# Ledger of designs, part 45: VH-VL binders against 4-hydroxy-tetrahydrodipicolinate reductase (dapB)

Target 1, 258 residues: 4-hydroxy-tetrahydrodipicolinate reductase (dapB), of Thermomicrobium roseum (b9ky70)
Amino acid sequence: MLRLALTGVTGRMGRAVLELAASAPDIQLVCGLIRPARDPHEVAAQLPAPLALTSRVAELVQGADVVVDFSHPAVTVAVAEAAAHAGIPLVSGTTGLSEHDQAVILRAAQHVPVVQAANFSLGIALLHWLLPELVARLPTWDVELIERHHRHKRDAPSGTALALARTLLAAREPAPSPLVYGRGPGTAPRQPGEVGIHAVRAGGEVGRHTVLLATDDEAIEVTHWVQSRRAYAQGALEAARRLIGRPPGLYSLQDLVT
Key: E = the ipSAE of ESMFold2; O = the ipSAE of OpenDDE; V2 = 0.75 times the mean of E and O plus 0.25 times the DockQ between their complexes.

## First folded at step 20 (VH-VL; framework fv_narsoplimab)

Design t6 (from q4 with heavy chain V36I, light chain V96I; at its last look DockQ between E and O 0.76; V2 from the best seeds 0.75)
Fold by ESMFold2, look of step 20:
Structure t6 (fold): chain C 258 residues (1-258), chain A 122 residues (1-122), chain B 106 residues (1-106)
Amino acid sequence: as target 1 above (258 residues)
Amino acid sequence: QVTLKESGPVLVKPTETLTLTCTVSGFSLSTWGMGISWIRQPPGKALEWLAHIFSDDEKSYRTSLKSRLTISKDTSKNQVVLTMTNMDPVDTATYYCARIPESGWEDAFDIWGQGTLVTVSS
Amino acid sequence: QPVLTQPPSLSVSPGQTASITCSGEKLGDKYAYWYQQKPGQSPVLVMYQDSRRPSGIPERFSGSNSGNTATLTISGTQAMDEADYYCQAWDSSTAIFGGGTKLTVL
């Protein structure tokens, strides 16, 4: 039984992780972190599942096998120090850490396994492993990336798409032409070695990324799509499971799923 | 950078209602995790916390004064308002607003206004 | 409502160590916060969450909290440290201040 402590319990990701962990037969929720300025009984009543709460980081990690953290850099730093002291792995999705904050995380990683990721989709992490393998074995094939998100998404291409594009570009053995962003009116025919990237905005889909590898005669499409942001919470829980027993170090989510 | 400014100073008659406004500059009241507190200090006396409001509109009040206090915010004006009913001469004090920082956990009063004198006449 | 008790005054010589206590039942189970207030001025945060020093506060300020007592310690005390010092803790969703300690540097 994996004893899990959780931060950020009132935030979107924290509530999602809590809900999923409460339903997982192999996970026991030990404790959650709340701010000192809130009544723990009031907060607990608002959570999607029962959870003992503390405002003290030392109490949070006591009796835990792993800490899952989706919070603020100030919390992440404190939790990383406490986890390292207690010999407990850390899964953190907190972003916005300063260089000073990151140095604390790296020091904690000298004593315990730590995974940091801005995106806890296991599928996307696997694509970062899979796509270089495909490209290396198919060096002359055309490569295009198409991503589709809901109508309200402001950034284009998506951060996930840009990261996948960097992975594809790095995997091309000859130095390919730069990324081609869309193919607008008057665009010349495709040149060998280009990697095209295309953004679609329509409907309500959370996210879809298709990598097309093609020749004149055949094609492979690898598609990842997300229907629910719960996928990220599930990925964080899986990362927590896979960190158990690993040597101290700073891991990416890709390191854990490959 | 970040500053807080209380309205006033104010002279109030006994039984009247006090209304104080804290105007925030340098950050938004919509920032998740942040809060604004009101804290008073009678002349020569200790600090006394009155109320706070967080960005998500969660509120708390000093238990002994809860029936007399109302705290609210107007995000469009970046202002927090404290109302205190049935004022009495013992309520004469300097009233401060103070920030609770956005971490959602540190919960210190890290930035204070200059304070405003509220005098309740006889 | 819970009570935080501070000594009303404390005197130290320049260069000596000042230790200001704040007592409350099981205060070590909560975080302690400390504020400095000079005459005619607003309070200034000098310590939070027991032992964390805000940016801009000299390293001679330190804090601890255990059992029923939190302590703010000022080593190498200077004339500029002369002020009232208040401890504060959270009791559920409400803040509780101590009565204050007037530190005099002679």
Scores: ipSAE 0.709, ipTM 0.884, lowest interface PAE 1.0, mean pLDDT 91
Fold by OpenDDE, look of step 21:
Structure t6 (fold): chain C 258 residues (1-258), chain A 122 residues (1-122), chain B 106 residues (1-106)
Amino acid sequence: as target 1 above (258 residues)
Amino acid sequence: QVTLKESGPVLVKPTETLTLTCTVSGFSLSTWGMGISWIRQPPGKALEWLAHIFSDDEKSYRTSLKSRLTISKDTSKNQVVLTMTNMDPVDTATYYCARIPESGWEDAFDIWGQGTLVTVSS
Amino acid sequence: QPVLTQPPSLSVSPGQTASITCSGEKLGDKYAYWYQQKPGQSPVLVMYQDSRRPSGIPERFSGSNSGNTATLTISGTQAMDEADYYCQAWDSSTAIFGGGTKLTVL
């Protein structure tokens, strides 16, 4: 039984993780972190599953085998330190960390295994592995990336798309031309080595990423899509499972799935 | 620079209602995770917490005074308002507003207003 | 409803260590905060979450929380440290303050 501590319990991802963990037979939820100024009874009443709550990070990590973190950077830092002290691994999906914050995480990673990810899609993590394998072996093929998200997504291309693009570029030898962000009206012939990245906004798509590799005669499409954000929670729990027993270090989700 | 400033009447008659306003500068009351408390201090006595409001509009009150207290915020004006009914001379005190930061973790009163002395007298 | 108890006063000579205690039921399970208040001034946060020092607070200030007692320690006490000190904790979204300790530097 994996004893799991959780931060960000009232947040979107925290709630998702809590819900999934509560139904997972191999996971025991031991404690959640709340703000000192919040009423634990009120917070508990809003949670999708029962969870003991504490405002003390030392207590949070006590009795836990792993901490899953989807909170605020300040909390992440505190939890990282506590996890390091307690000798338990940390799974963190918290974004917006400063360089200083990250330094604290790195210090913690010297003592315990830590995994950080912007999203915990196992599929995306595997794409980061798979794509370099493909493009390295197909150096003359055209490469394009198409991402599709819901109509309300503000950032374009998505962070995930940009990350995948970076992975693609890094795998190309020689270095490709700069990324081409879409192609507007007019004459825009593709240049050798170009990697295009395109953002589509429509409907309620949670996230879809397609990498196209093509010649004049054949093509490969590698497509990943998320049906629900629950996939990220699943990935976080899986990361927690896989992080147990690993040596100290800072891991990517890719490191845990490959 | 973050500042809090209390404003309102400095003299209130017994049984009247006190309305105090905390004007916040340097940050938005809509900032996720932050909160504002009202804290009073009778002359020569200890600090006494009265009420708190989070940016998500969740509120809490001192139990013994809950029936007399109302805390609210106006994000458009960046103000927090405290209303206290049925004032009594015993309520004479310096009233402070103080914030907890948006870290979502520390929850310390890191910034205080200068306070305003409210005297309840006939 | 919980009560935080502080000694009403404490006197120290310059250079000595001052220890101000704050005791309360289940305080060990909560974070303690400390505020310094000088005459005619607003309180100033000097310690948060038991032992964390805000920016600008001298290193001679330290804090701990053990059992049900939080302690603010001022090493090498200076004349400028003379003030009232209040401990504070959160309980069910209620902030609780201690009765305050008047620290006199002789």
Scores: ipSAE 0.783, ipTM 0.907, lowest interface PAE 0.6, mean pLDDT 95
ESMFold2 (binder alone), look of step 20: mean pLDDT 90; pTM 0.936
OpenDDE, look of step 20: ipSAE 0.778; ipTM 0.908
ESMFold2, look of step 21: ipSAE 0.707; ipTM 0.881
ESMFold2 (binder alone), look of step 21: mean pLDDT 90; pTM 0.936

## First folded at step 21 (VH-VL; framework fv_narsoplimab)

Design u1 (from q4 with heavy chain F54S W105S D107S, light chain Y31S; at its last look DockQ between E and O 0.02; V2 from the best seeds 0.00; counts 0 for: pae E 17.4 > 2, placed apart)
Fold by OpenDDE, look of step 21:
Structure u1 (fold): chain C 258 residues (1-258), chain A 122 residues (1-122), chain B 106 residues (1-106)
Amino acid sequence: as target 1 above (258 residues)
Amino acid sequence: QVTLKESGPVLVKPTETLTLTCTVSGFSLSTWGMGVSWIRQPPGKALEWLAHISSDDEKSYRTSLKSRLTISKDTSKNQVVLTMTNMDPVDTATYYCARIPESGSESAFDIWGQGTLVTVSS
Amino acid sequence: QPVLTQPPSLSVSPGQTASITCSGEKLGDKSAYWYQQKPGQSPVLVMYQDSRRPSGIPERFSGSNSGNTATLTISGTQAMDEADYYCQAWDSSTAVFGGGTKLTVL
């Protein structure tokens, strides 16, 4: 039984993780972190599953085998330090960390295994592995990336798309031409080694990413899409499972799935 | 030793803005679990909670006064600041800042400042 | 926000037991906190999470919560216990205080 501590219990991802963990037979939820100004009884009543609550980070990690973190940077660094002190691994999906914050995480990773990811999709993680394998072996093929999200997503391209693009670019030898962001009105002939990235906004798409590799005669499309945000929570739990027993270090989700 | 000390004007005119500073020592406002609230007490009246700021900079306010209150902190100075706009004689009170500790079971105000009396008068 | 109701005053003789009540609809599922305030002084936490004593608080202080009523009990009341007592609870990250109880030790 994996004893799991959780931060961000009232947040979107925290709640999702809590809900999934509560139904997972191999996971025991042992403690959640709340703000001191919050009444534990009140918070408990809002949670999708029973969970002991604390406002003390040291207490949070005391009975846990792993900490899953979907909170705020300030919490993340505190939890990282506590996890390192307690000798338990950390799974963190918290974004917006400063350089200073990241330094704290790196220090913690010297003592315990830590996995950080902005996206805990196992599928996306595997794409980061798969795509370099493809493009390195197909150096003359055209490469394009197309991402599709719901109509309300403000950032374009998505962070995930940009990350995948970077992965693609890094895998090219020699270095490719600069990344091309779409092809708007006018003429835009494709240049050798060019990689294009395109953002589509429509409907309620949670997230879809397609990498196109093509010649004049054949093509490969690698497409990943999310049908539910629960996939991210599932990925976080899987990361927690796979992180157990690993040596100290900072891991990507890719490291855990490949 | 943990201490909180309120500072600011002791006399404010009606419609003016009150700015109070809580200087904390013995703990860091950046430490998780170290929140600070402002509480006031009119002379001879009950305690009234005003606002709170958490270690992760989340803020909460008394609903009835939310439009008039702003709480912030400067971690470099280890200070919490409260501003209250459009002061009225009814706002005359002793104003306290108080700490909420990081204890897992404690959501209480465990350490209080000495308070500062603010009189609103023309 | 919840409303917490306390008796405005209570008198006890030295050595007797004082019981200060705090009633509120949500006290059945929320924790109560208690503060002691002597004249000219800042409040002092005397009870947290219904029945837990902070360090330095005498054992004669105890707390309970049943139904929608929290109770602060002072056994063997002493002259030094004369003060105003306030109950407090949290609601959606907002704190609510009771009206206070003036405890007089005769």
Scores: ipSAE 0.011, ipTM 0.492, lowest interface PAE 9.3, mean pLDDT 92
Fold by ESMFold2, look of step 21:
Structure u1 (fold): chain C 258 residues (1-258), chain A 122 residues (1-122), chain B 106 residues (1-106)
Amino acid sequence: as target 1 above (258 residues)
Amino acid sequence: QVTLKESGPVLVKPTETLTLTCTVSGFSLSTWGMGVSWIRQPPGKALEWLAHISSDDEKSYRTSLKSRLTISKDTSKNQVVLTMTNMDPVDTATYYCARIPESGSESAFDIWGQGTLVTVSS
Amino acid sequence: QPVLTQPPSLSVSPGQTASITCSGEKLGDKSAYWYQQKPGQSPVLVMYQDSRRPSGIPERFSGSNSGNTATLTISGTQAMDEADYYCQAWDSSTAVFGGGTKLTVL
């Protein structure tokens, strides 16, 4: 039975993790972290499942096998220090850490297993392993990346698309060419080795990424899409399961699922 | 098109509590990755960030004002609410709400409301 | 709360380059954001993540951020660029704005 402690319990990601963990037969939720100013009775009434709450990070980790953290940098730093002190693995999806904050995480990773990821999709993590294998075996094939997100997403390409593109470029033989962003009027013909990246903004989809590998005569498409936040929460719980028993270190989600 | 609109009293007496509402249109507050902040600007002075609420309901406040501020959201009404207690004439300012896309490497106030002037006077 | 320091004003002739600085301890380790505000109007995002331009912002706007200083650069400055410019960064969960720079085009 995996005893799980959770931060960010009222956030969308924390609520998703809590809901999934409560229905998982191999997981026991033992504690959640709230800010010192919050009333624990008020917070507990809003949660999708029962959870003991504390405002003290040392109490959070007591009796836990793993801490899952989706919060903000100040909380993440405090939790990382407490987890390291208690010998407890850490799963963190918090972004926006400063270089000083990151140094704390690296120090904690010297003592306990830690996984950090901005994206806890298991599928995306596996693509970072799979796509280099495909590209290495298909070195002359054209590679293009198409991503589709809801109409409100302002950044393009998506962070996931940029990361996948970097993975594809690093895997290319011969030496990689720069990313090519879209094919607008007056663009040059495709050059061997390029990775084209194309952003679509329409509808309400959370995120979709297609990698096209092609020759004149055949093509392979690998598509990943996220239909709900459950995908990220499931990935975080799986990361928590996979960290148990690992040596101290800073792991990527890819390290845990490949 | 995405819009944010501030509403609330234009005149507040000293010591009263200010309640401001930001009504969002063109996106849902239940959308993952969209946060909202409140920022104020006293007449002729610089922008001052007050509070933020993330898409996952995490909240943060300007340290010098956090005992006076509460931010919340009502996703059923697509509204973000700021409450500021014990108003003082120095708090006279234009109050803005602004959107923050939280996905990836983008954490900018990309869309601002038109602002609402709040005057604190006897 | 960290301090972001901007010069209070900057004057430039039309067609010249304006460079507006924003100084803060280890600011280059963070992302810098820039907003333009014309009199009586709401701020408008003109630069994000140090050097990225939002859609609709002219190419003459550019940005950089390294060490302790972020810089918003406007080449070929036009009269319509006359405005207040604010830098902004995040310190953990807290947003910090600079004091603003009034750009005058004479």
Scores: ipSAE 0.000, ipTM 0.404, lowest interface PAE 17.4, mean pLDDT 86
ESMFold2 (binder alone), look of step 21: mean pLDDT 91; pTM 0.937

Design u2 (from t6 with light chain S51Y; at its last read DockQ between E and O 0.73; V2 from the best seeds 0.75)
Fold by OpenDDE, fold request of step 22:
Structure u2 (fold): chain C 258 residues (1-258), chain A 122 residues (1-122), chain B 106 residues (1-106)
Amino acid sequence: as target 1 above (258 residues)
Amino acid sequence: QVTLKESGPVLVKPTETLTLTCTVSGFSLSTWGMGISWIRQPPGKALEWLAHIFSDDEKSYRTSLKSRLTISKDTSKNQVVLTMTNMDPVDTATYYCARIPESGWEDAFDIWGQGTLVTVSS
Amino acid sequence: QPVLTQPPSLSVSPGQTASITCSGEKLGDKYAYWYQQKPGQSPVLVMYQDYRRPSGIPERFSGSNSGNTATLTISGTQAMDEADYYCQAWDSSTAIFGGGTKLTVL
């Protein structure tokens, strides 16, 4: 039984992880972190599953085999330090960390295994592995990235798309390729070696990313899409499972799935 | 620089309602995770917490004074307001507003206003 | 509902170590905060989360919290450290302050 501690329990991802973990037979939820100024009883009543709550980070990690973190950078830092001290691994999906914050995470990773990811989609993680393999072996093929999201998404391209684009560009090293953000009138002629990234906003699409590799005669499309956001929570829990027993270090989700 | 400033009447008659305003500068009340508390201190006595409001509008009150206290915020003005009904001379105190940061964990009163002395007298 | 108890006063000579205690039921299960207040001034946070110093607070200030007692320790006390010190904790979304300790530097 994997004893799991959880931060960010009131947040979107924290709640998703909590709900999923509560139904997982191999996971025992042992403790969640709340801020000191909150009422643990009130918070508990709002959670999708029963969970003992504490405001003390030291208590959070006590009795846990792993900490899953979807909180605020300041909390992440504190949890990382506590995890390192307790000798338990950390799964963190918290974003917005400063350089200083990241340094703390790195220090923690010297003592315990830490997986850090902005996106816990196992599929996306595998794309980061697969795409370089394809691109490196098809150096003359045109490469384009198309992402599609719901009409309300404000950021374009998506962070995931940008990350995938960086992966694609890096795979073409040492010869850098220019990244083209969409094409409009007069810009349609493709320049040699460029990688296009395109953002579509329509409907209720949770997230779809397609990488197109093409010649004049044939093409490959690698597409990932999310049917449910629960996939991210599943990825986080899977990361937790796979992180157990690993040596100290900072891991990407890709590292755990490849 | 973040500053808090208390404003309101310095003299209140018994049974009247006190309305205090905490004006926050250099920091948005809409910032996720932040909060503002009102804390008072009778002359020569200890600090006494009164009420708290989070950026998500969750509120808490001192139990013994809950029926008399109302805390609210006006994001457009970046102000937090405390009302206290049925004032009594025993409520004479310096009233402070204080901030807890948006860390979601520290919850320390890291910034205080200068306080405003409210005297309840007929 | 919990009550935090502090000694009303403490005197130390310059250069000596001052230890201000704050006692409460299971206080060690919560975080302790400390505030310094000088006459005519607003309180200033000097310790948070038991042992963490805010920026600008001298290293001679330290904190601990275990069992039922939190302690603010000031090593090498200076005249400028003379003030009232209040401990604080959260309980069920309620902030609780101690009665305060007047630290006199002789």
Scores: ipSAE 0.783, ipTM 0.908, lowest interface PAE 0.5, mean pLDDT 95
Fold by ESMFold2, fold request of step 22:
Structure u2 (fold): chain C 258 residues (1-258), chain A 122 residues (1-122), chain B 106 residues (1-106)
Amino acid sequence: as target 1 above (258 residues)
Amino acid sequence: QVTLKESGPVLVKPTETLTLTCTVSGFSLSTWGMGISWIRQPPGKALEWLAHIFSDDEKSYRTSLKSRLTISKDTSKNQVVLTMTNMDPVDTATYYCARIPESGWEDAFDIWGQGTLVTVSS
Amino acid sequence: QPVLTQPPSLSVSPGQTASITCSGEKLGDKYAYWYQQKPGQSPVLVMYQDYRRPSGIPERFSGSNSGNTATLTISGTQAMDEADYYCQAWDSSTAIFGGGTKLTVL
């Protein structure tokens, strides 16, 4: 049994991880972190599964095999310190860490395995490994990236699309290609080696990313889409499983799936 | 940057209801994990916590005063309001609002308003 | 409701170490917070979650919390440290303040 401690238990990701962990036969939920200013009895009653609660990070990590963290940078750095002192691996999806915060994470990683990712989709992590392999074997093929999100998404291209684009461009070094954002009226014809990024905003889809590799006569499309934000919680739990027994270090999710 | 300003009456008669407003500048009351607390201090005496409200509308009140207190927020005006019924001369105090920061765990009162003195007298 | 007990006063000479205590049942199972209040001013956070120092608070301020007692320690005490000091803790969803300690630097 994998003894799991969890932060951010009242947040969307924390609730999702809690639900999935509660139904996983190989995982025992041992503790969750709550803010000192809330009644632990009231919070526990509102959770989707039973969980012992503490406001103290030292107590959180006691008796745990791994800590899964989706919270705020202040929490993440405190948990990283506690996990490192206790010899407990850390899975963290918290974003917005400062350089000072990141230095704390790197120090913790000298003592325990730490995986840190902004996106815990196993599929996206695997694409970061797979796409360079495809590009390396098909160096003359055209490459384009299309992403689709619901109508309310304000940023474009998506962060996932920008990260995939960087992976595709890096796979084409030493001959870097221009990154082209959409092809509007009056744009010149495609030049060899360009990588286009195209943002679609329609409907209610959580996220869809297609990499198109093509010649005059054939094409390959590699598409990843998310049916539910629970996919990220599943990825975090799998990262927790794969982190056990690894040497101290800072891991990407890609490191764990490849 | 981040400031809190208390406003309300300076003088209140016994049995009347006190209404205090905390106007917040430099951050949004919709920010997850943030909260506003009301704390009072009678002249020459210790601090006494009264109530708080978080961005998700979770509220808490000092047990001995719970029947007299109501806290609410207006996110569009970035204001928090405290109502205290049945005022008595012993309620004469400086009333502060204070911020609970957004981390959702630190839970310090990290920023305080100037305070407003409320005198309860005939 | 729970009680946090502080000594009413403490006197130190400049340069000495001041140790202000806050006592409560199982206080070490909770986080302790400390506020400094100078005459006519609003309180200022000087320590949170036992030992964490906010930005702008001098390094001579430190804190600890164990068993039934939290302690705010000021090393190399200066005249500007003369103030009232309040401890605070959370009891479930309510905040509890100590009675305050007047620190005099003479």
Scores: ipSAE 0.731, ipTM 0.891, lowest interface PAE 0.9, mean pLDDT 92
ESMFold2, look of step 21: ipSAE 0.707; ipTM 0.878
ESMFold2 (binder alone), look of step 21: mean pLDDT 90; pTM 0.934
OpenDDE, look of step 21: ipSAE 0.773; ipTM 0.903
ESMFold2, fold request of step 22: ipSAE 0.671, 0.723; ipTM 0.869, 0.890
ESMFold2 (binder alone), fold request of step 22: mean pLDDT 92, 92, 92; pTM 0.941, 0.942, 0.943
OpenDDE, fold request of step 22: ipSAE 0.779, 0.774; ipTM 0.905, 0.902
ESMFold2, last read: ipSAE 0.692, 0.721, 0.717; ipTM 0.877, 0.888, 0.887
ESMFold2 (binder alone), last read: mean pLDDT 91, 91, 92; pTM 0.943, 0.935, 0.943
OpenDDE, last read: ipSAE 0.779, 0.778, 0.782; ipTM 0.907, 0.904, 0.908

